# Designs tried in a protein design chat: VHH binders against Rho GTPase-activating protein gacA (gacA). Part 12

Target 1, 338 residues: Rho GTPase-activating protein gacA (gacA), of Dictyostelium discoideum (Social amoeba) (q54y72)
Amino acid sequence: MGSSSSKSSSSVTVASSIDYKAKPTIDELGTSNYSGGLEVSKNLLDFNLGEKPCPLKSVVQDQFTISNSSKTKLKFHFEPLQPKEFQLSFSPTSGSLDKGKSKTIKVKLMVNQKINTNHKVVLRVEGGASHFLTVKIRCETGVFGVDPNTLEHVEDEGFRVPYILALMKRSLIDNGGLQQEGIFRLAGEQTEIKRLKEAMNRNDFTSSTDINTVASLIKIWYRELPTPILNSIPTEKIFYSTDIDECVQSAKNLPEPQKSLLDWLMHLLLMVSSFSDVNKMTAQNLAIVVAPNLYDVSSSNPMEGLVLSQKCVQFLHNVLSHKVAVHKRESVAYEVLS
Short names: E, the ipSAE of ESMFold2; O, the ipSAE of OpenDDE; V2, 0.75 times the mean of E and O plus 0.25 times the DockQ between their complexes.

## First folded at step 2 (VHH)

Design w6e (framework vhh_enristomig; at its last look DockQ between E and O 0.21; V2 from the best seeds 0.00; counts 0 for: pae O 13.0 > 2, grease 24.6 > 24.2, SAP .688 > .668, placed apart)
Fold by ESMFold2-Fast, scan of step 5:
Structure w6e (fold): chain B 338 residues (1-338), chain A 123 residues (1-123)
Amino acid sequence: as target 1 above (338 residues)
Amino acid sequence: EVQLLESGGGEVQPGGSLRLSCAASGFTFSSYYISWYRQAPGKQREWVSTIYSGGSTNYAESVKGRFTISRDNAKNTLYLQMSSLRAEDTAVYYCARGYSRLWYDSGEPFDYWGQGTLVTVKP
């Protein structure tokens, strides 16, 4: 976010592992009332697996058993949950359980925003007292969808940026990505994107020969920022800025950390466009495929969203085209004799 | 002022070797990636090789295994060692500097090309 103060280390060494500093003491565990003979095998669902924190934007699973020790059939249901930070589901969500029988309840959790909590879930029993379950959530530090100021920063060619950006750029350069036809346009395979993203969130990434997957992950990293870069520019500046000078001035006026993140990204994209005769990715091509990852219009109506989308592409194209135009003029000046 | 001056071109027989140099001035050489391009008469410019500030290198498929790019940051000089030369390698070779991180600076060009050095491979 725009007001957050960074506590990130000023190390030039890229960490191979990131330790999550979860609270060592366990809070009050889930409570249970007598529920007319319904028993649960667990009152605590611990999604940090005892030692390992829960990953961000990945599904984790646990299960427990409910048993009917009463003399009659019991009916149960879980009360609905509407937290913003995570999605939690029980399967089955409701049902009936005959006398002396047991049923396994599968639990799925996906955390959308970093959170540490002991969340209470209510299991209702018809004609009986409710059970209260505790869902313990402790997230990994992660590198996607987090405040960039919380990440370790490194020096990358005069930029101070989150270490993961420097690693992804180095991976592209070392594996010939800047000279690959369609870089940033061609998507990585979806399963491999997910695998590497999870590895990056665990700080278990150094390099990959899968160029398209790494390029896709750079775009995803920017898309998943809590505040996308261009959402930090007033909408009227994006909507009405039609020339290069206005767009450059708007980019120059960005607050930190958005300004440094945009400057680093612009430098990378200009490196890519300098090889456009090989990779076929001009400033216009790059603006089309990258700009959609720099803003979020999900709250706009569809027609307004389409117009704003087109304006963001034009904004990024104007910014990139300044440098490319200079490059093209100098290339023509050094053309050999016919 | 930024300058790139290529040298080392000449005539060589097929299978021969030649070393090109590019002397750079007017900027912090060690901070930039630098590329070799070439252009044969009547043809479009072709990318040959790049060396990055960290020392990583990339090569066009047509020259891979035959050419070696290197840099000497103390001398502000880029090199291209060419071996197993072919008639198709005949071209003017250009040194090109990559982009500056200060893309928003007022109007100054951020990319520069040298004047070139001619390589002729004659049977």
Scores: ipSAE 0.048, ipTM 0.552, lowest interface PAE 7.9, mean pLDDT 77
Fold by ESMFold2, look of step 2:
Structure w6e (fold): chain B 338 residues (1-338), chain A 123 residues (1-123)
Amino acid sequence: as target 1 above (338 residues)
Amino acid sequence: EVQLLESGGGEVQPGGSLRLSCAASGFTFSSYYISWYRQAPGKQREWVSTIYSGGSTNYAESVKGRFTISRDNAKNTLYLQMSSLRAEDTAVYYCARGYSRLWYDSGEPFDYWGQGTLVTVKP
């Protein structure tokens, strides 16, 4: 249900073990999900412009095409969300598109301060499904939002991972984070998250007593990966999989570096869950708060995107729970019943 | 066969000291984080302290500054040095093995436990 996986909500297959048609539709929620489609030629606007960092305080540009493949005139507009760090504009920002016609949308970006981020933009379509676009901004090399293979790696308990992850884990352990109530669920303060992230990008971080900020930054590190971990797993295996052993096998079959990055994260989360009597974070709770950072959902149907997001949580929970005694028994029971 | 054998418990006066040992066998001791737990009569089992394979340590607030966890990987032995003991420290103390860094093939959950050693702090 990513943008490449589904820009249409009308396909249904016989092999589905999950009937998302049984869930409330947009019509049942008081909106229409059945209007004809606006097509978008790409859903990723990458302002790295190859290997060069996105320049500061200079306009860079890209473009894409919207096409009306429906039988009716469609109206569109881009929702204006302007973060403080950059200015983003679309030309035209709104308009109408007659049936069978196409329109070129020019995109201009000016970044006011150094940032590496994936920013979501919503293209609203009256009489049709809305679209998400991702604006990828990379102003400098650092430890966030870069190819992990370019980072310094260390051995951390048998996992080869970027050094920054090992530092964040050590910070959590040394400051009692694994026993902290609500770890990974409670967010750090946004100003402190920004401050520590900038320090990490400058290679000026060793530890912090702010447990929730460091835990937030581990999640942010995964969320900002150029290739999100679970996007390397076939969507069908996430969407339709309820078999715990199949989920575990899919995780084991990931290519590098995704496999090592996922294994490291799973081990950290298992350590956290082993103290759930103190920190109140079960494998289920951890899957709920962590999984959204591991998959980039892109869909022209918001309800299908929500279902896929729920399935990513279930997938991660199955992988995480396989090694817990209670979930080991549940895993065997599920396998026998299927 | 995994074994965890606690020893070193006994009776002690308030303010006294004891050192508990946990002898481990049947697994690669150095690869695991190991914890101490305790259970007083009529109460739920309570986490006390953890030592990780890299040497980091964590303590429950009720024992911080009074108890010291350590390990000797050459002897496959976990220790708990208990000082400034109080009546509230009276309990059966258990060592418990956490997950290995080789967990993906071990299949071993955190809750593998010893049989316990009784610590009684006299009134």
Scores: ipSAE 0.275, ipTM 0.718, lowest interface PAE 4.8, mean pLDDT 78
Fold by OpenDDE, look of step 2:
Structure w6e (fold): chain B 338 residues (1-338), chain A 123 residues (1-123)
Amino acid sequence: as target 1 above (338 residues)
Amino acid sequence: EVQLLESGGGEVQPGGSLRLSCAASGFTFSSYYISWYRQAPGKQREWVSTIYSGGSTNYAESVKGRFTISRDNAKNTLYLQMSSLRAEDTAVYYCARGYSRLWYDSGEPFDYWGQGTLVTVKP
């Protein structure tokens, strides 16, 4: 009875190359006038909790101001939200705003169960650009989903980043993650992810033997940021990111801490891509699997969302490709000089 | 200045063993992952093995079970113990440091490579 050890050839499904040939215009997607006449004073609602956990079954409040900078009267409304985990209300929920006028919007949140989330809210403007707001809910304290500036920072390979990122990277590398086939593509074990995340939140993480779990946690960390790092880039720049130089420039122009966080990540991905012969994770493959964690596409139009997601992948691919190219040139130059 | 110097290459018969060394200088050796690469004549350079700062190791499938990478941090030396050598193992073997902790003016990191040592497996 020959025990056929079924070598589960984990066929790393090579993600199909994204076809970047489609060049829809923003206008075609109905996302017309980013010069939209409505300005929002803040896009992150944290209910003035700072690092304090959100209380359960209690109402917390926040507010922001909308201003009409257009030449005409604007009508606005908030899309209705029906989450199970919390109740969120805007007052007013809809209205009009005359030219040059401002209105204060009051926000109330009541959380029904413990949750850590960045909930997206859409402010629709008739005849104008929609605005996306992030509602930050943190019922538990930790190193995930918090303002990175509130975390302990360390110097990691020339980058100043939250300590937790440095730890995860170290764990990844020390456990052979750079040569792991399908790294960042393969999902970690969910139970282990949860366990490690909890440990990290308690500052009780040292290492993990599950490389894919650590890689997943890196992606999760970026995803759970109050604001995804690439959302600091103008949507137009992402959408029209066909030029590598423009993408690189946009990345360079990021504010802190987003710039440092992106640069650190790009360095890690550069390292991973350098082993693409072994791990099968090219710059493109890495962009495909990582970019969705760096950009929140809050669109009511599924097609628009898809396009923007693809453009985000392209954007990240361009930035990473540039880094790879520069690295190769420098490596060659060193070899010639040595 | 960062330096990597490979040694221990030579001729060996099939099935034989050889131990390569890479002497490192100019950086904190213990803080870096270090790799072996090889390049056969007319072929592209390929990854062979890596030893990480934590001591973990990884190997190309072609050398698993035959090669052993190790390091002596006190001596700043990387080793590659090769056993059961095959003709296809014939190549110049290179030691490579992981990405630099130093940022260049460009802000881009790069690897350091040794000059290589030739291993020839022939009857």
Scores: ipSAE 0.000, ipTM 0.250, lowest interface PAE 13.0, mean pLDDT 82
ESMFold2 (binder alone), look of step 2: mean pLDDT 79; pTM 0.797

Design z7w (from z7 with Y109W; framework vhh_7z1x_3; at its last look DockQ between E and O 0.05; V2 from the best seeds 0.00; counts 0 for: pae E 16.1 > 2, placed apart)
Fold by ESMFold2, look of step 2:
Structure z7w (fold): chain B 338 residues (1-338), chain A 124 residues (1-124)
Amino acid sequence: as target 1 above (338 residues)
Amino acid sequence: QVQLVETGGGLVQPGGSLRLSCTASGFTFDDYGMNWVRQAPGKGLEWLSGISWSGGSTSYADSVKGRFTISRDNAKNTLYLQMNSLQPDDTAVYFCARAPYDYEFGSGWYFDLWGQGTQVTVSS
């Protein structure tokens, strides 16, 4: 009753959750086998980069062909879906295909967040049978801020550690990092740290001549662990462990992978300290600049946090000094025996 | 641009007072412990005072205890040094220095960011 007007709304709805373990049914496959319609060269677009995860926020590409084996012109289009997790596009998105003709469809994918999924895409065909395509996306978590057990591991000087740590160490050593004055003390520039960290997270890192940025990122890797190394030691042991032997024993009691990660780091710092006459980084200096990255005080009140931070420096200094002393003893024994 | 800028230096008579300021930019100031260090003419660096990230803990070298007071205002990204009872031996370039971690009260060569320094001259 009365005068009224209606306007169409412009609301956008998001597609339902995707179950990447679901497989097409026999009914869905049956429609794609219709010999009188459009044929596709593959029904699986696999964006798993073999053994490496898909890069975040970078475009990856694939392609396939469609062929018209029917006696009539066919029209096609890809049903649009733009989930929050990724952007997926087909070029061309629609068109016509004359009898006996083929066309290459270029596919672009950009993953916005880490997912593992099998996404179903519908290729609608007017005048023939429609097709379902499966887009397999494996985009793993980056290398920072994740459970180390989810990362690719390698053997590095007798330690089994995430591959990214071995790459960063190799980059430091190959570029003269052990002789770099102030290594681990001098920070990289913030913009370079961010840029290189993003490259590492998208598996684009092999080496860098920017020694201070790589050293900063080793520290950041430890700082961003879900459970920082020293938080796995009872705080009482940190507060009251002034004896070197007690500190060493507490480090030995760490669960894996924390123990291996600490041991690897201590070995790297031992190598750095052996060049302290050039790089100016003694065991004490290294403990001061590295230890803050091995604990998170956010669960402590401010005064406890301050005391804990100083005790963590002392703790790490004791562990590293023990390693230095053992190394010197072994070096003297080798000299005598040779 | 990551930097520390000191102000407040100058010429003062023996027994006088000065307040030094150090303004931080380009980094998260309240993640770091901060320090004051000086270098007298022809001498090495001398650590004077340190303050924790929150300001809850302070430390002083014996040479300045009772005369100098360190403080910080994290809302203004500024570190202060109140210097009282100045004597000719206090003549130096005074530097603001950032510790490489949140809670350090360290020595001078453990600092990863330094200001340009401000000259304090105590002379009759």
Scores: ipSAE 0.000, ipTM 0.172, lowest interface PAE 16.1, mean pLDDT 77
Fold by OpenDDE, look of step 2:
Structure z7w (fold): chain B 338 residues (1-338), chain A 124 residues (1-124)
Amino acid sequence: as target 1 above (338 residues)
Amino acid sequence: QVQLVETGGGLVQPGGSLRLSCTASGFTFDDYGMNWVRQAPGKGLEWLSGISWSGGSTSYADSVKGRFTISRDNAKNTLYLQMNSLQPDDTAVYFCARAPYDYEFGSGWYFDLWGQGTQVTVSS
């Protein structure tokens, strides 16, 4: 009589209600104390390319100024980067800056392969706070990393969105993505992502059976926007919006095209969450995995950045939770009336 | 299938230690920075630690600094979190998460792949 030890798969019941109130406020994070006295003239490096694609296997240059506003000499260094896709160098890579002095940092970029990314770079200050720079690389032309207004739009279930989003959603749904366990949590294979992304950029995508790759590409599309959609919301609104109604109102107040893009996404996530019993992707889980793609934290304070990221998750969770609640009420009402 | 699977969670007494593992499959593990994130009951996500693709760089949240150690074995496609001096406040679901590029502390929550999580409970 072999006692079949039923391994109780402890279903991680993600608590449906997260109280985010216990986290420090922006005021408590004190931007002043963490600057270590180093000021950076700009935190976005785009190499003056504007809307032009970054050339491959050629060096492009940018520069910015660092200033010591502290009372003491500061030492700084850039953390080494070893990406495969590109080479990035800072000159000087390290050094000292006397009190009240400034130094120009030259930046060189050489991209080895086509990529669209916002790569983060860390400037370390000895005994002080780290600074974060964003390196914007846009090598691909097409439907990713471009102004959404420049794309062909369609009407998709009441939302006007870029055609590529509608295609991806359709592909995801037609291939059983709504019932797929871990959808949007699980990623596609990187090679397949690249392949499909390229196909999409060439308008050569119709459908894919790799639903995780398609889900990843939806997230990537939002992430690679020139400006993430939630960055149109004032930071303070994201940070202090603990109330669901406030979050919903903030979402409603988004300008176009951000509003339509968010609404479309929320509708898709609502659909996914409706199958949470099967796919295990609750509104909370979806917010966790999707929200980071909708907001770019441009903070020189790591802790502030982390807090803001968390608040973005909360924000999206609140908006999505509201939609789920409304949908449930409407469904019940329909059942009672039918 | 591209996935992360966390293991090693469980019940531990205060002051105890636990080692979490995260096994990667379906992708080239050493192309990606990896992270540990946790979610305590009723709380938001908390970033704990990150490690570069090569393992040459690591970062820690202040809350776990000196107690937790992140490491990786690229040959085994495995990420680790050694947790020492565990406290009740460390009770949470722990997730491993993949960053599209090398992890840099404070760069944001750029994770494109998540595990299912493993429960860690610290209780007397």
Scores: ipSAE 0.022, ipTM 0.470, lowest interface PAE 5.3, mean pLDDT 82
ESMFold2 (binder alone), look of step 2: mean pLDDT 85; pTM 0.870

## First folded at step 5 (VHH)

Design c10 (from w6e with S100T L102W W103D Y104S D105S S106G G107Y E108L; framework vhh_enristomig)
Fold by ESMFold2-Fast, scan of step 5:
Structure c10 (fold): chain B 338 residues (1-338), chain A 123 residues (1-123)
Amino acid sequence: as target 1 above (338 residues)
Amino acid sequence: EVQLLESGGGEVQPGGSLRLSCAASGFTFSSYYISWYRQAPGKQREWVSTIYSGGSTNYAESVKGRFTISRDNAKNTLYLQMSSLRAEDTAVYYCARGYTRWDSSGYLPFDYWGQGTLVTVKP
C-alpha cells in the first residue's frame, strides 16, 4: 500500500488514470439552474502575481478554497493532464466534501521548459456543474536566442514579425539611424549592448537614442536565432547560386518563419541603403556587415568556411540589390505617372 | 523646375536662437518628406532633422531637444527653429527633398538640395 502511493505522491504531477479526450458538452459549459453546489474561491491561478516571471525547474505554489453549498455530500476530482512543458498538481487531487464544508486545495507548479500559456483545468463534480480553472504561466521570456514562433508578433509595414524587431526598427528610425554615417557598421559599446539586451529580454525596452547599440542588437538578434536564417537554405543553393535571380528565388522558397524574418530585414536594409548618400551604407556595405549574422558555419576545413562566408555575403548582396533595383524601377514609373 | 531656397541664417551668440526657412517650388510640397542637413567647414554633410508628409518628425541626437522642425503646406515652406545654439552648430544648413513609401518600399534617396544658408555661432 505504501509502495503504491509513492508512485503518485510527487505532488507536482496529476495522475492520468481516466481518459478525458471528449470535448466539453454544452451542459458542461452552460450554467445549470443549480440550488447550490461546489464553489471555488477563484477561477484564475496566476503564478505571476506581482508581474514576476515563473522560475524554471523550481516549484511554485498557490492555493484556493472549494466549498459545498449544496444539501448533500459532493465528490470532486481534477481531470488528469500530461503537458510536456510543466508539471501541475492539486492536493488533494480528488475527494468528498460534506454539506456546508470547505477545503483548501494546494496547487504546485514546476515548469521544465520555457513557456507562456493559459492552461485550462477541469474540476469535475459528481452530480454537479464542472468548474473550468485557468492556470496562467508566464516564464521570463527573453527575446534573444528563442524560437521566434514563441514571441508576440505585430504587423510592421506588411510584415508579421516579432514585436521586438518592430520596436528596435522604430527606435532606430526615430533617432535618425537611417541618416547616420556607418549605421550597422559601427558597433555599440559592449556594456551598453549587454544592458539593453537584458532590458529587451525583460520586456523593459521602448526606445534608445544610442542608435549604434540598437543596430548592433538587431544583428545580434538574427545571429542568436536557434537556426540562423541562411542555414535554412541548402548549402549547395548558397554555394552555387551565382546570379541575382537564383538568390531571389532561394529567398522566396524559405519556410516560415525564416521567409518573413528575411523579408522584413531586407526591407529595413533597403531603407538604410536609400540614404547611402549620407550614411555611406550601400547594399554591398550592408551585405558585408549583416550577412555574418545570418549563418553559422560548422566546418573542419577553414578554407571551405571562408568560401561559404563569401558566398553568404554575395547571396545577401544579390537579394538586396534586386530589392533596390525593383524600388528604383517603381520610383521611375511613379514619377512618370504622377 | 524643382527649387529649394533656404533663408534665415546669420550670426548669433552661444545660447541664442534662429529660425531657418526653406521655400519650395516646382513640386507638390505636401506629398514629400523634407529634411534639414548641415555642413561645417572641412566636414561632410550631416543629417539634422526630417519631417514627413504626415507631420511626424525625427532628429539627430546632437540637436534633439534644442531644434524643432515644422512645415506649412499652404505656404510650401519648411522651418527649423533652433534654440540653445552652440559653437558646434556653426555650419551651412541645407534643405533636401526626399520621397517615401512607408507602407511598401521604405525610403528613397534625397534627390534635390537647396544652396544653403550659413549659421555662425560665435565661440
Scores: ipSAE 0.000, ipTM 0.172, lowest interface PAE 14.8, mean pLDDT 77

Design c11 (framework vhh_enristomig)
Fold by ESMFold2-Fast, scan of step 5:
Order: C-alpha cells, then sequence, then structure tokens
Structure c11 (fold): chain B 338 residues (1-338), chain A 124 residues (1-124)
C-alpha cells in the first residue's frame, strides 16, 4: 500500500539535558512574566495560531528569540518537562549569550493524547531572573459534532474538505468499497462503529478494511454536524422546488462550508452509483439512505414533517441524478471523440 | 477509444491454476485503478480484485490468498494469477477500468469500461 517517500523524524535527537532535575515551584508557576537581563521576543507560544487544532502524533514547530541586554555573559537553561500527554523540546535546551547577542530558540511540540492546556515553562538564567513562558495547546476534541471550520482541511481532488472526510473516502475506495453490494445501505456493527469513531476523534485512524463501518461513519459525520447541510437551505426551497434545475441551483447557492461539504459528498456518491451494476446502489437508493443524515426535521405537525423528509430525499435524488446525467453525457462525448 | 481485452481463460481441474490477462488501450493505463470482476451464469457480477495506480491491491474474501492481481504499466496489461481453483470460481471474468480519482475535474474522461470477458471453467 505504501507509495510514500515521506518519513517522519524530529524526536530522535534531543539536545543533551543539563543536570537540572528540579521541577518549577508552585509559586513560580503562578507568577507573571519576569526577566533579569535576558529579553524574549514573545511570552506566548501559541500552537493554535489561526484557531487550528494541534494534530495528534505529529510534530508542530514554533520559534522565538532570546537577547542579552545586560553587560555580562548570561547562561540559560530550560527546566525539564514531565508531561505525559505531550512532548515539548527546546533547541538549544541550554547555552550562553555574550552581551548584546541574540539566539533563536526552536520549539517542537508533539501531542500524544488529546489535551487543552496553557502550560508554564521556566527559562532559568544564571546571574539573572527566571523567565516564564506560556505554551498554549488546544487539540481537536474530536472530529464528529464540531464546527467543520475548526477542523484541519486538505485538498481532495479539487475539494477543500476536513481531513477526516478524505481519510474515510480513501479507506473506502482502497478497501473495495465502491464494489461492495449494499454500500451505504448496510450498516456496520454498532460496537465497531463506536470503536472506530473514537479512534477518529483521537486522530488515530488511517484506514479500515471494515467497509460498512467506514460508510456508516461518513453518514454519521454528516448527521452530527451542528447544522445539517440541507437545513442551511430555506424550507420553501426544499418543499417547493419541483424540477432538477431548481434543486441544482439551490445546491450551488449554499454558503461555505456547506457547499463544499455537499459537493464533495455528491462526488463520492457519483462514484458509488457508477458501480451500481455491482453494488446495487443507484442514485435513487443512495438518496434514500443518505438524505436522512443531511437534515433535521423540526415541525410541530407530524404530517408536515413526513412530507418534508420525503422532499429532502427528492431534493438529494435530483442533485445526484443531475451529476449522473452530466457524467454519462461527458463519457459518451469522450467515447465518440476517442 | 477505450478498449479492454481479456484472455487466458480455459478449463482446469479443482486445485489447478490459470493466469488471466487484460490488454488495455485508448487511455493512460498507469493513471487508473483497474479491477477484475466475474459473473457466473444466471448470477450478478461479483467484484474479485482491484489494483490501484500506485500498485496497492485489494481482494474479495472468497479469493484472498489464492489470487494475485498485478499490472505492467509499460505494456498496458493487467494480470490475475489464479491458484487453488474451486468449482465456485467458474465464471466469465471481466476486466473493468475504475473511476479515476482525477476524473471529476477532467470533464470527458470515461469510467466503468468493461471488456468482453474470458470464460474460466473449473470441473469437479
Amino acid sequence: as target 1 above (338 residues)
Amino acid sequence: EVQLLESGGGEVQPGGSLRLSCAASGFTFSSYYISWYRQAPGKQREWVSTIYSGGSTNYAESVKGRFTISRDNAKNTLYLQMSSLRAEDTAVYYCARGYSSRWFEESGKPFDYWGQGTLVTVKP
């Protein structure tokens, strides 16, 4: 399966630690930033710049500069860290600065378990006062049931979507999902769905041979969005749009991120329906099993709610059927020209 | 024009082996995943195996460990090495061009093309 020449490494060689094994005192951890002849370019190391969550089991980097504004040579070192949830390293971990000189400190962070914390780091200065740095770490608390704008996005075949969607699609295709009878109709086992969902929320998912569980999780991901995709279309447009052109236009007029999320999903369903001879999942069958995950019916009248549910199925079927028709038309044109 | 041509079918006894070939033309073979399917008389088509452009492979549970899919991009040819054949493997075997991961953005690129098939008969 591996075609990647990508290789990880930033944790193998750590700077030699000095024989400083004392932890910062409780009093020091509660103190405001403090300097004594050593100046730092910033007091906050924010690994969530742009409000992007820190990825799990991946190295992220930041840097800052220390400068000696005193008239004497200063020696510095960072106090040892003992967190279980993450690894944080400074390069150099210690050193000396001549008067008027500056040095860049490179910082590497790898989070092993999801955590949200503002961690205090002590920079000790021999002949000067200690400096306190704040390291801000905010991991993705999960990928299900969150605002999609807060998730890491990737480019997947022209669509910019949350990384987890691209991983689930790759897993589905790589494990023969497009050819599996009843794909998206047959549910995964509930225990396995829960196990894999938890792994995805921990960013501990790359692929799974359990096709029906992955397909179920794609549907669950859309169902658990804070605002279901089709709820972002006015009810009147869903209820009274009768022809395919009206439905397609409503889909094109969706705001982001709903538009990209729907477009990506329709592309995946187009791929699935192209193998309907084998998987038995036509555009109609896919609309029936997928549409319920794209809207939440809020109506005090049960009969109106039922009609709206049926209209959402029809809406999705119209949008998907349009994509199928365009694809078939383009395939025929290519065959004639080829 | 896109063409897929299967060959290598025939009659074998249970436990025997056959190697099927699929010659492809009319498209950039190396850019597509290609699959083997089979269809027994009166039954629906069944997926057998897929090989992706990068060389990774997938197999139906019924053939895993017995069949090996491979490709030669220089010769635009797909292979299926079949061993430990069973009576249940009797079917017409088809080569099919899968949907390209780039196809949606490249209008006019076809998908889901099928060859004419090659018959494999395993006699108990």
Scores: ipSAE 0.000, ipTM 0.180, lowest interface PAE 13.7, mean pLDDT 77

Design c13 (from w6e with Y99W W103Y Y104S E108K; framework vhh_enristomig)
Fold by ESMFold2-Fast, scan of step 5:
Structure c13 (fold): chain B 338 residues (1-338), chain A 123 residues (1-123)
Amino acid sequence: as target 1 above (338 residues)
Amino acid sequence: EVQLLESGGGEVQPGGSLRLSCAASGFTFSSYYISWYRQAPGKQREWVSTIYSGGSTNYAESVKGRFTISRDNAKNTLYLQMSSLRAEDTAVYYCARGWSRLYSDSGKPFDYWGQGTLVTVKP
């Protein structure tokens, strides 16, 4: 019975926003405080937590303190906000503050659509000057180095994968990548890799004729996963899985999303190896150039790291060789029926 | 049940044209890349062309500029338009669904092939 105003968040529904084409005032940037009235502990609410992007459709929280340094009781309220891209609430949204007293204001933000903005909020004070608060929101997370489950998925030839993987594969194939000598071995130029990676992170990529850069970016995408694919397999399994059947079984036992991501990648590498007479990239060659992007040994002893590196190459080669053998057996079986 | 059925093969003279069709059923056709392969007597099966779900295409070097692959997702049908045919193009032409997932729990075959349609280019 009774929601407590001191415990509950309230959203505001009417707002003013900063004009980024005009020079903002110092108050709109959150760099000034009032003297002898209501004072705020901070007037910049940075929901980026420094360089960390704001998550979509998740609640993030911050807080600040208001203090009455005046000689009289002050009443305050936050002007209503009605942004389209996010919901912002203050708790309490209004109240009164006796002389010499302080109160903590809890702030909750949920971003519904990707946005980068500095949004101003007005704290109105009866009998005192108003405060301007700046809410800084940055949601550009990109598609590299993020939890793949946060990315939009598409259906790609029977696989359900992050859309960027399907786009990169389509770009690679459309531009003759499967027939390109040294595909996945030959690196793209570093400045072009950076340029296309930034374009992909801005959702501004459809295709590129630079085959080696796109192939490099597929490898980089797997390398930058928060949990590299093979790091999801116990180290003991990698060390002791020496035959094809053991490696295939370990791959089948991967958790999601690693299992689906490895499955899609093996399918792409099977396609590449089917043109090895032209592209010179056998299952062995592909394992050598791709495996280093599927695990991270940066914290290991250098000698242990070298052995683990060799074992990861062997593991990927065994999984891919099994895929090649299954494909050949099924092709031969259908030929016998014809 | 997944089925692929090729048609449109026949006899043509060098320089002639043929259009092959592959009717697909039993799966979501629009979600798969589909390929044409061919097999000449006494030779191994050779890849000819692939079309991806998004409409992108690839061709074997021997057929570039002469063959055009296309699809009609509404009719679940794959086509191969062949022009400037040569004696070396004589083969049984097969429609094939793209490679399957290695880690499928299905006990069914991973890849599907049609029965083929014969193309004979007489000198």
Scores: ipSAE 0.000, ipTM 0.266, lowest interface PAE 11.9, mean pLDDT 77

